# Ledger of designs, part 132: miniprotein binders against a7ua95r516to809

Target 1, 294 residues: a7ua95r516to809
Amino acid sequence: ASLSLLSISDLVPDLQFIFFWMSNAIEILYFIQQKSPAYMQTIELMDDKAGSKESLLSATISANEEAMTILEEVIMYTFQQCVYYITKTLYVVLPGLLDCNPFGTEPSSEQCRRAAGVCVCAVCVMPEAVRRVVSVFQTTSDLLQQYQVHSEIQSQMFAYLFFFTNVSLFNQLIDKGPARGWFQRSRVLQIQASVKILLDWAKGAGHNHLAQKFFAKFCSTVTILASPPQQLSQMSWKALCAEHPSLKPVQLHRILTQYQLMAELGPLPIWQPSSEDEAYIYRTVDLLESFENH
Below, E stands for the ipSAE of ESMFold2; O stands for the ipSAE of OpenDDE; V2 stands for 0.75 times the mean of E and O plus 0.25 times the DockQ between their complexes.

## First folded at step 10 (miniprotein)

Design dg15 (at its last fold request DockQ between E and O 0.87; V2 from the best seeds 0.78)
Fold by ESMFold2, look of step 10:
Structure dg15 (fold): chain B 294 residues (1-294), chain A 95 residues (1-95)
Amino acid sequence: as target 1 above (294 residues)
Amino acid sequence: SLRKRAEELERKAEELKEKVEELRREAEEEGAPEEVEALLKYAEEMAQAAKKLARLAEIALERGDPRLARYLLRAAKILLDLAELLIKEAERLLE
């Protein structure tokens, strides 16, 4: 529908309302959590000659617990709405990272230098495909700060966005890589450079830990594919599993198979899976990642 | 309808806030104990929160999200009922 073709900028008005609801629900939830105990302590200390203290305490506890439960549902609902809109735009722009050449002539870099003199804006030096992804992340960050969303919720949102990005890129690479030529060495090095730019953005934005955690599978894949043949051919299956624990056996096996094809290597005995993993290298149901794992 | 309910809850929240203001003045002039002031302060904060929730629900209805509006109004109702109970107890203690 129209949503699948829209940029993040077109969705900002809708996102503004959703963040407004979310931030207000968070504020009220934390007010109840932080302020209610003091009031309840005052009620508990009342000298209750009329015998109404216990009913008041019981009603207060029940109301607070029920209201907090409902507000948590509101926060979850609005969080899911934000993620839905943002990932729809992200899904459209992510495949471009696999096709772009970050080493070529970059019109955005030249435009920033000429129009603004000596430009130091990181977004202005990025390939257009990387810039489109960064724009989604940066717009999200700006909205979260504009509405003063609690830092824990901001972290959870970027954790999911990085998880979504990792799954999308990994699945596209594994599924479409042979047909699109993405396993060719020159292409892998270009992909590695594009991912590095994205990771640098995440570090500069204060999300380095989240990016390192949630991009692990895709980064491991690119690291293996970018390795020189002389180095990789000397690493055993067990060593590769130990260095890349985020990869399932079927995934590692597929990556090594594609590496052998593009490096023109024959089968290597050192890459024979362990006896434990041998049963799992053909489980095609485990090859692609699910967007539901986070 | 949900819109009528939101308007009703916002009206009630404002009424309770006004009642709290009147009772706080009475309590201060009478020299009432800390318990009365605490109950009234708590009721005021609950009524204000409920008013915000009712306004948020009106916006959700205008944007076509009655599911969100229902959740917000349910929370608003709970907080208003609590505020009213706290006010009733404060009135009893001022007698």
Scores: ipSAE 0.768, ipTM 0.939, lowest interface PAE 0.6, mean pLDDT 85
Fold by OpenDDE base, look of step 10:
Structure dg15 (fold): chain B 294 residues (1-294), chain A 95 residues (1-95)
Amino acid sequence: as target 1 above (294 residues)
Amino acid sequence: SLRKRAEELERKAEELKEKVEELRREAEEEGAPEEVEALLKYAEEMAQAAKKLARLAEIALERGDPRLARYLLRAAKILLDLAELLIKEAERLLE
């Protein structure tokens, strides 16, 4: 109950502090990394009066290394906290994306309407369910920019968020799709359109490469399901594996099996897995994606 | 308390910055070598960074994150200790 009411806007105050700590820690770390070599050289070039030079240099090196290590831990800690809060919000809004009908006329966002009357910006014309997902990413982007977080950390943040989103959407589609009718052609086309809007946003935000990489599995699944039966029935297992390398054999097999049932197709020998893949199609443990090891 | 420690580190950072400014004036008056100025500048920068970390730690305490505060205070202490060593070396070179 409480999670369903959680919006990204509610988390902004807490996130602001986390980003503030993270940004400052990065700045100080970067400062130490850039300045320490020059200062150590200065100490090395000093006259060795009474052997103090070596001790000072050693102490300087040790202090810098220890400080940098702690700062890296602070950065990692704050990064994890950001991811934790943002992914909680994504968890709430992502299911709505699969049920979204992007072809319906939904009102533009209230915020843009107040500012410009009828806003026709890309975000304002988005379906509400898509806009909610985009709002999480946009808010994250805005905060990262506001606090001038290093570009590498920004990229890592979006990489993880896209990864999380892909895993969540893929697992939901595979697990609940048949029961919810998400494998029906009309519903698949809605999902495809919704995902396209999200990918277009990511492209516009400068994250095209990351989005293409991390959404590959979900996009491949949607692409197969959106394919007309006449077209897909002419594609061999080997061809489908080659076109959709992000899918494991067990995943592709499940998708095709469910497609066959939905389209009321008889057994298609052309979709029969190769002898090499036959052992893998029964590995149900590999069917769903894991959130671990990212 | 962690709060008291943060306040003490912030105060210490300011004291070290003041000491740097004092020694910089003395170094200028005596025509001290460039090495002294480099040490003093490095000490000042470390003290300033430590002060920032101490302030960040105070904010972390206010927000109920004592774990984060402890990390920040530890880093601040390391940088202040380094600043003190640099200042002592600068003083030695001025003698």
Scores: ipSAE 0.816, ipTM 0.943, lowest interface PAE 0.5, mean pLDDT 92
ESMFold2 (binder alone), look of step 10: mean pLDDT 90; pTM 0.890
ESMFold2, look of step 11: ipSAE 0.736; ipTM 0.925
ESMFold2 (binder alone), look of step 11: mean pLDDT 90; pTM 0.892
OpenDDE base, look of step 11: ipSAE 0.811; ipTM 0.941
ESMFold2, fold request of step 13: ipSAE 0.755, 0.716, 0.713; ipTM 0.936, 0.931, 0.931
ESMFold2 (binder alone), fold request of step 13: mean pLDDT 90, 90, 90; pTM 0.891, 0.892, 0.893
OpenDDE base, fold request of step 13: ipSAE 0.743, 0.713, 0.730; ipTM 0.917, 0.907, 0.912

Design dg16 (at its last look DockQ between E and O 0.76; V2 from the best seeds 0.78)
Fold by OpenDDE base, look of step 10:
Structure dg16 (fold): chain B 294 residues (1-294), chain A 95 residues (1-95)
Amino acid sequence: as target 1 above (294 residues)
Amino acid sequence: SLRKRAEELERKAEELKEKVEELRREAEEEGAPEEVEALLKYAEAMAQAAKWLARLAEIALERGDPRLARMLLRAAKILLDLAELLIKRAERLLE
């Protein structure tokens, strides 16, 4: 009950502090990393001239290493906290994406309407379910930019969020799709359109490569399911494996089996797994994606 | 308390910055070598970083995260100790 009411906007105040700590810790870390070598060289030269034991140099090296280690721990800790809060909000809004009809006329966001009347921005024309997902990503992006978080950390954040989103959507589609009718052609086309809107946003936000990489499995699944029966029935197992390398044999086999049932197709020998893959198609443990591998 | 420790570290950081400024003036008056200025500049930077870390720790305490505060205060202490060592070396070079 409480999670269903949680929006990304409700978490912004807490996230702001986390991003603030993270950004400042990164800045101090980079400062130490950039400045310490030059100062250590100076100290070394001074110790050499004095003929003294390198006691100050050793102490300086040790202090810098220890401080940097702690700062890295702070950065990792704050990063994990951000991911934890953001993924909670994604968990709530992602199921709506699979039920979304993007071809319907839904009203634009209230925020843009109040500011400019009829806003025709890319976000305002999005279906509500898609907009809610995009809002999580956009808010994350805005916070990262606001606090000037290092680009590498930004990339890692979006990589994880896209990974999480892909795993969540893929697992839901595979597990619940048949029962919910998400494998029906009309529904698949809706899902495909919704995902396209999300990918277009990611492209516009400068995350095209990451989105393509981490959504590959879900996109491949949707692409297969969106394929006309006449076209898909002409593709061999080997061809499908080659075209969709992100899918494990067990996953592809499940998708094709469910497609066959939905399309009322008889057994298709052309979709029969190779002798090499036959042992793997029954590995149900590999069917769903894990969140732990990232 | 962690709060008291944060306040103490912030105060210490400011004291060290003031000491750096004092020694910088003395170094300029005596025509001290460039190495002294380098030490003082480094000490000032470490003291400033420590001050920021202490402030971040105070905010963490206010937000109810004592774990984060302890990490930040530990880093601040390390940097202040380094600043003190650098200052002591600079002082010896000015004698």
Scores: ipSAE 0.838, ipTM 0.951, lowest interface PAE 0.4, mean pLDDT 91
Fold by ESMFold2, look of step 10:
Structure dg16 (fold): chain B 294 residues (1-294), chain A 95 residues (1-95)
Amino acid sequence: as target 1 above (294 residues)
Amino acid sequence: SLRKRAEELERKAEELKEKVEELRREAEEEGAPEEVEALLKYAEAMAQAAKWLARLAEIALERGDPRLARMLLRAAKILLDLAELLIKRAERLLE
């Protein structure tokens, strides 16, 4: 039952109800907000020498504030339930991105470049591991649209899902990468191609800004790892920090250490942290990202 | 039980809406002040919102989420109490 609950298609019936409640709570909150101003303006102009007008207005304000506060809590509760179910599914499918080969027997990116110079959907077949992740995002997008969830809430949900995806992929790469051989250049290029497919989905879905913001750490990591040794070895630590501001000093140092090892560039460190950053490159508490950031 | 409470709040919401309709007819016949219409219009809106919340809570109970149902019913109760207060004030003004 637990393994069954981790499939996005198995979770759709439950998600439908949660989106239904969230969307309706938002609409009711809006309804209450739209009714209050006209009423209070009319009653405020009322001449009431007995003073009961002030008591009535006070009761109205108090009831409205309390009811709207509860509705905001309902919206937050249902939002948290949505992300709970969706991120459980993402947690299961995201590791496959790091192991998949988007360049199968006939690499899709090579075939697309040769056929038209641009990737064409009918020519390229999305790798299964990537398709599983895209399916989670697409199903979420479809449900949000189906239930007409407010656009601000839709943006917040995808901001969180992209944040979760970035943290999950980054932490797994850093933690398991050495043992799994994920820092080898051929593997990094495969990972880069897979992530590009996700970024293209996000752009086509209207979430380009959110994806650029929340995938930055993982994308910077892959960009560094994919760089040719001649180019990367000529860049200073300061230049790398400026080009990749999303990476903490301990993270950048770890990435460069793994890069130097896999490129067989010798035992002596090539990139020397600035004196300011040197205090931070060994802070292992800062190496992995927390899913509860902020 | 939460189901009994949800049914009670929905019934009360309908009762208040019917009472508003009765009072609006009376206000029209008697030429009551605009304040009476404002009170009754707002009371009807609050009762309607409470009815929607009670219906959502019933669905939440059917799907096994009593925490969500309790939050929805608490909001419904607050709005119904306000609607009743507004109706009582409107009744007094019609006298």
Scores: ipSAE 0.732, ipTM 0.926, lowest interface PAE 0.7, mean pLDDT 85
ESMFold2 (binder alone), look of step 10: mean pLDDT 89; pTM 0.886

Design dg17 (at its last look DockQ between E and O 0.94; V2 from the best seeds 0.82)
Fold by ESMFold2, look of step 10:
Structure dg17 (fold): chain B 294 residues (1-294), chain A 95 residues (1-95)
Amino acid sequence: as target 1 above (294 residues)
Amino acid sequence: SLRKRAEELERKAEELKEKVEELRREAEEEGAPEEVEALLKYAEAMAQAAKWLARLAEIALERGDPRLARLLLRAAKILLDLAELLIKEAERMKE
């Protein structure tokens, strides 16, 4: 199969099987966890006339622990498979968020026109690039609900997907933004509008807390870049660090440098880093984020 | 071979479930200790879980994921061995 051409809808059949295995493994693990203590207590209360009670208890404990450990491995394996397929799709569609114009004159998307006879006005308002990202999240949410995956696992799934999205968008903006013109004021406002649509989806889907937590770095970046010069120039470096704790000093410094350049506020630095932070504002090794979780 | 293993474990799980149902009927007729019924109920639960795991493994093999299938069959085997041990203990206690 041509993975670089796949949409989330092309992967749904494979994802359905993976979620099927995941949800069943969770159910069986839960069954063993909830049923075993009751029967173990019965064994503990047995008369030890034959002297076999200790051997039976030991064997039962070992079997339960081994089976549950294996089921946890199954759950982890299927979770990682889901993440792999879903993030491959996100990787393809996320860059479009930085290049799209949510204020464009396109009256409706292809998907909206193909859904004739059903009013999907919320979907028709979204730019195509934003729709593609939302479609990945919505399809994932629908599959998790369809297979009744435990709510804790659903939260972990979206925590990772939002983390991945944040790292991908932030790194591309910081790394490629100067060459692509993404720090220009008109472009930042377009990006801000697109991000707002995505955040509104996350809020409506019940993931507002996770989105606020894991999008914080990218959202802080866009908020700073979209700020009017009168407001931003009145804020000290210390105040900006306090309002945007998700940004490392090198990241904040890079964002403010690009802001000052694109707003044509002159060559003299407006924001004076604290003496402590000056050690860190040029550490380019800390500029981009890692996809690895520690 | 792995597909044959999955089918054998599913078949064994069903055989153990049927044996437990027979032993529970016998225990009721004989007025066996309450502990015998508890062991047999637990054995039945473990055999049921093993059957589920074996069926999931079969599907994983049809989808070309032998790693997933091996994990599922390992768990199924462990639970079947436990079910068999519980049945043997229940039979010993009926004597």
Scores: ipSAE 0.724, ipTM 0.920, lowest interface PAE 0.7, mean pLDDT 84
Fold by OpenDDE base, look of step 10:
Structure dg17 (fold): chain B 294 residues (1-294), chain A 95 residues (1-95)
Amino acid sequence: as target 1 above (294 residues)
Amino acid sequence: SLRKRAEELERKAEELKEKVEELRREAEEEGAPEEVEALLKYAEAMAQAAKWLARLAEIALERGDPRLARLLLRAAKILLDLAELLIKEAERMKE
């Protein structure tokens, strides 16, 4: 199937097995970690008959350490597989979020309508493009809960997914935004509203802190672009840097330059980078975010 | 084959669990030291974990992931070897 047709629902059967392996491996790992000390203590307290105690203890320690190491590899492997499949679905649906008009009357999801008539749940009232993104996250959450995956692993997974989403949306906005008219005020306000819906979902799902942290760069970009010209033109480069610390100087400079062009503003000396930042505003390698090192 | 290995490990795990239960009964009848029961309990737990890992490996093979299966089987083997060692020590302490 073409990547364009791949939905998260199509991957659920495969993901279920991966989550199953991951959850069971975690459970066995924690079991060993919790029980091994007590069992080792028991062996240590045994009467030493002919030096067998030390050999048994050593063998027990070695076996537990090796088993735990392998189980950790299983957990990491299954985690990576989950992330791989989920991010593939995000890659398909995320561009739609930037083109979404959340102020339009789009019909609620067919699934909720069929079950309860007019469903007024938060997901059903979402624009379709937003709902598709939320559906990926919700499905992930549901699977994690279904298989009772440890909370730390859940947190790590959502951290990565939010990171990926932020990088993807930010890069698309910076790279394609001017050409697609996403820097126009009306379009920016649509994007801002769509992102708010996503953040509200994340808050409701208990991931508010992670969402705020990992969406900071995209949110800062949207906030600047949504600002009225009268307000933004009064803010100095230094003030903007301080208010939006998630943005690199080169990124802020690019955003302001594109804003200036869109708003047909003349040169604004107040937006001139500091002498310290001037060397960095031309580092185009730092303009787009990397998916690496997370 | 990996499948044959998985089945063998699962069978071995069950055999060890049965052996633990046998030795536990004998230890209770003979009034063996508490340490024997502790070793047997540990062996049983390791055998049970190994059995689950072997089953997980079988599922991985069915789903076409031999890499995952090999990891799971390796862990299962380690835990079974530990269980056997613990059982042998329990037998020695019972005598």
Scores: ipSAE 0.832, ipTM 0.947, lowest interface PAE 0.5, mean pLDDT 91
ESMFold2 (binder alone), look of step 10: mean pLDDT 88; pTM 0.863

Design dg18 (at its last look DockQ between E and O 0.83; V2 from the best seeds 0.71)
Fold by ESMFold2, look of step 10:
Structure dg18 (fold): chain B 294 residues (1-294), chain A 95 residues (1-95)
Amino acid sequence: as target 1 above (294 residues)
Amino acid sequence: SLRKRAEELERKAEELKEKVEELRREAEEEGAPEEVEALLKYAEAMAQAAKKLARLAEIALERGDPRLARLLLRAAKILLDLAELLIKMAERMKE
């Protein structure tokens, strides 16, 4: 059953039902919130010959409030279910970004092989690993639009997906990068190219601001690692912190340590942590990020 | 069973919709107050919403999600009860 659910396309039928429930619940909630007040105004203006107007108003208000509370719970529940299924797919496909080569003639999918004559001359090709991640984001976007989900909910969904992507890629790079050779210069440049494809997708889809906000830590990490040594060695610890505020001191220190090791650089005085940061570079509990929502 | 409850709520919602259609036709023929039409239109909207929620609950049960189904049926029941109250008020005012 696991093999049948490895791609987002296998989950589309399940996601369609969940978006269907969510969009219908939103529609009914909207009706109660936005249109029922006009009906209540009509009740308030009724000629109350039988003395039951106030009882009807009270019952109507109570029913509306209780129904809205339950519908909000339905919307939250279905949103969490969508996120669960989508991030399950993302978790499987994201590690491939760290191993793929977007520069080569590495055909990993039918689309890449068939487009090879067009994509080879001077442009970055889309390897299968990147295509799988983009497919998850694009399929999610298509479903949200198909079911006419409110734009605020669409934004919350992509905010969380970019956050999840950020945490997943950052943690894997930090945790597995030394053993997997992911800090080597040629690999970092390949990772940077793959990340650019994702950011270009986010910009084209109208989510650039969300990607800038929620994908910042991984992007900052790659930007630092991709910097030429002659350029990076001119930047002080303070300047790097200011340019990359998403990185905690322990994280920046670890990234610079790996950079020095792979570039065969000795310690650089300009990279000494500030006095206020020096105690924090030893806080290993802060090294990896949590998936818990804030 | 929860499935039987969902079917009962959907059936009841359809019954209320049919009753509202009949009452609106009668109110138009009799020249009933505009307030009666407003109550019946609100009742119709509530019955339609309840029917939709009951159908959604049935789908949730078919997919093995009784928690979602219970939430949907609770909302459906509330809206059906409101529709019945609105109809009763409209009937009293119509007379």
Scores: ipSAE 0.732, ipTM 0.928, lowest interface PAE 0.7, mean pLDDT 85
Fold by OpenDDE base, look of step 10:
Structure dg18 (fold): chain B 294 residues (1-294), chain A 95 residues (1-95)
Amino acid sequence: as target 1 above (294 residues)
Amino acid sequence: SLRKRAEELERKAEELKEKVEELRREAEEEGAPEEVEALLKYAEAMAQAAKKLARLAEIALERGDPRLARLLLRAAKILLDLAELLIKMAERMKE
């Protein structure tokens, strides 16, 4: 099937099996971790009949450690499979977020309309492009809850998904933004509103801290681009670096250069990089974010 | 085959569960120490976990993931070996 036709709903049957394997492996791992010390103590308290106690204890420890190691491998494998499938769906729907006009009259989701007539839930009032992204995250959340996956694994899953989303959106905005007009003020305000809806959802889902952390770079970029020229032209390079620490010097320089072109501003000496940053603004290899550093 | 191995491990897990239940009954009748019951309870849990892992491996095979199936079966085998060890310990403590 073409990647363009792949929806998260199409992957749910496969994801269910993966989450099932992962959840069961976690449950068994936790059981061994919690009970192993008590059993070792029981063996230690046994009468040492003919030196068999030490050998038995050693064998028990070895078996537990080996079992836990393999279970951890199962958990890691299933986790990676989940991430692989979910990120494929995100890859398809994320570009729509940058082209979305959240201020337009888009029809509410058909699912909520059918169930309750006019559903005014937060998801139903979302623009379609935003709703598609949220649906991926919501489906992931629902599956994690359905299979009672441990909270730490849930947090790691969302951390990675938010990381992936941030990298994808940031790279697209930086690379294609000027050509697609995404740096125009009206378009930036649309993007800002769409991202706010996504962040509000993440907050409502209990992932506020993770969302703030992992979306920082994209949010900083959008915030700078959304700033009025009168305000932004009064901010020094140093002030902008301090306010947006998630941006590398080369990234900030690119954003400001493109902003200047879009706003038809002349050269602004106040935006000139510091002598310390001057060498870094030409490191084009650091301009786009990498997916490998997670 | 991996399927045959899974079925064998499921059978072995059930055999060990039955053995645990037998030993538990005998331990209760003989007034065995609480430590025996604790070991038997752990053995039963390991056997049950192994059975679950073997079933999960069968599902993995059906879904076309022999790598996952092999990992699950390996874990199941280790847990069964541990269960057997615990059972032997319980038997020795009962004597």
Scores: ipSAE 0.613, ipTM 0.860, lowest interface PAE 0.8, mean pLDDT 90
ESMFold2 (binder alone), look of step 10: mean pLDDT 88; pTM 0.865

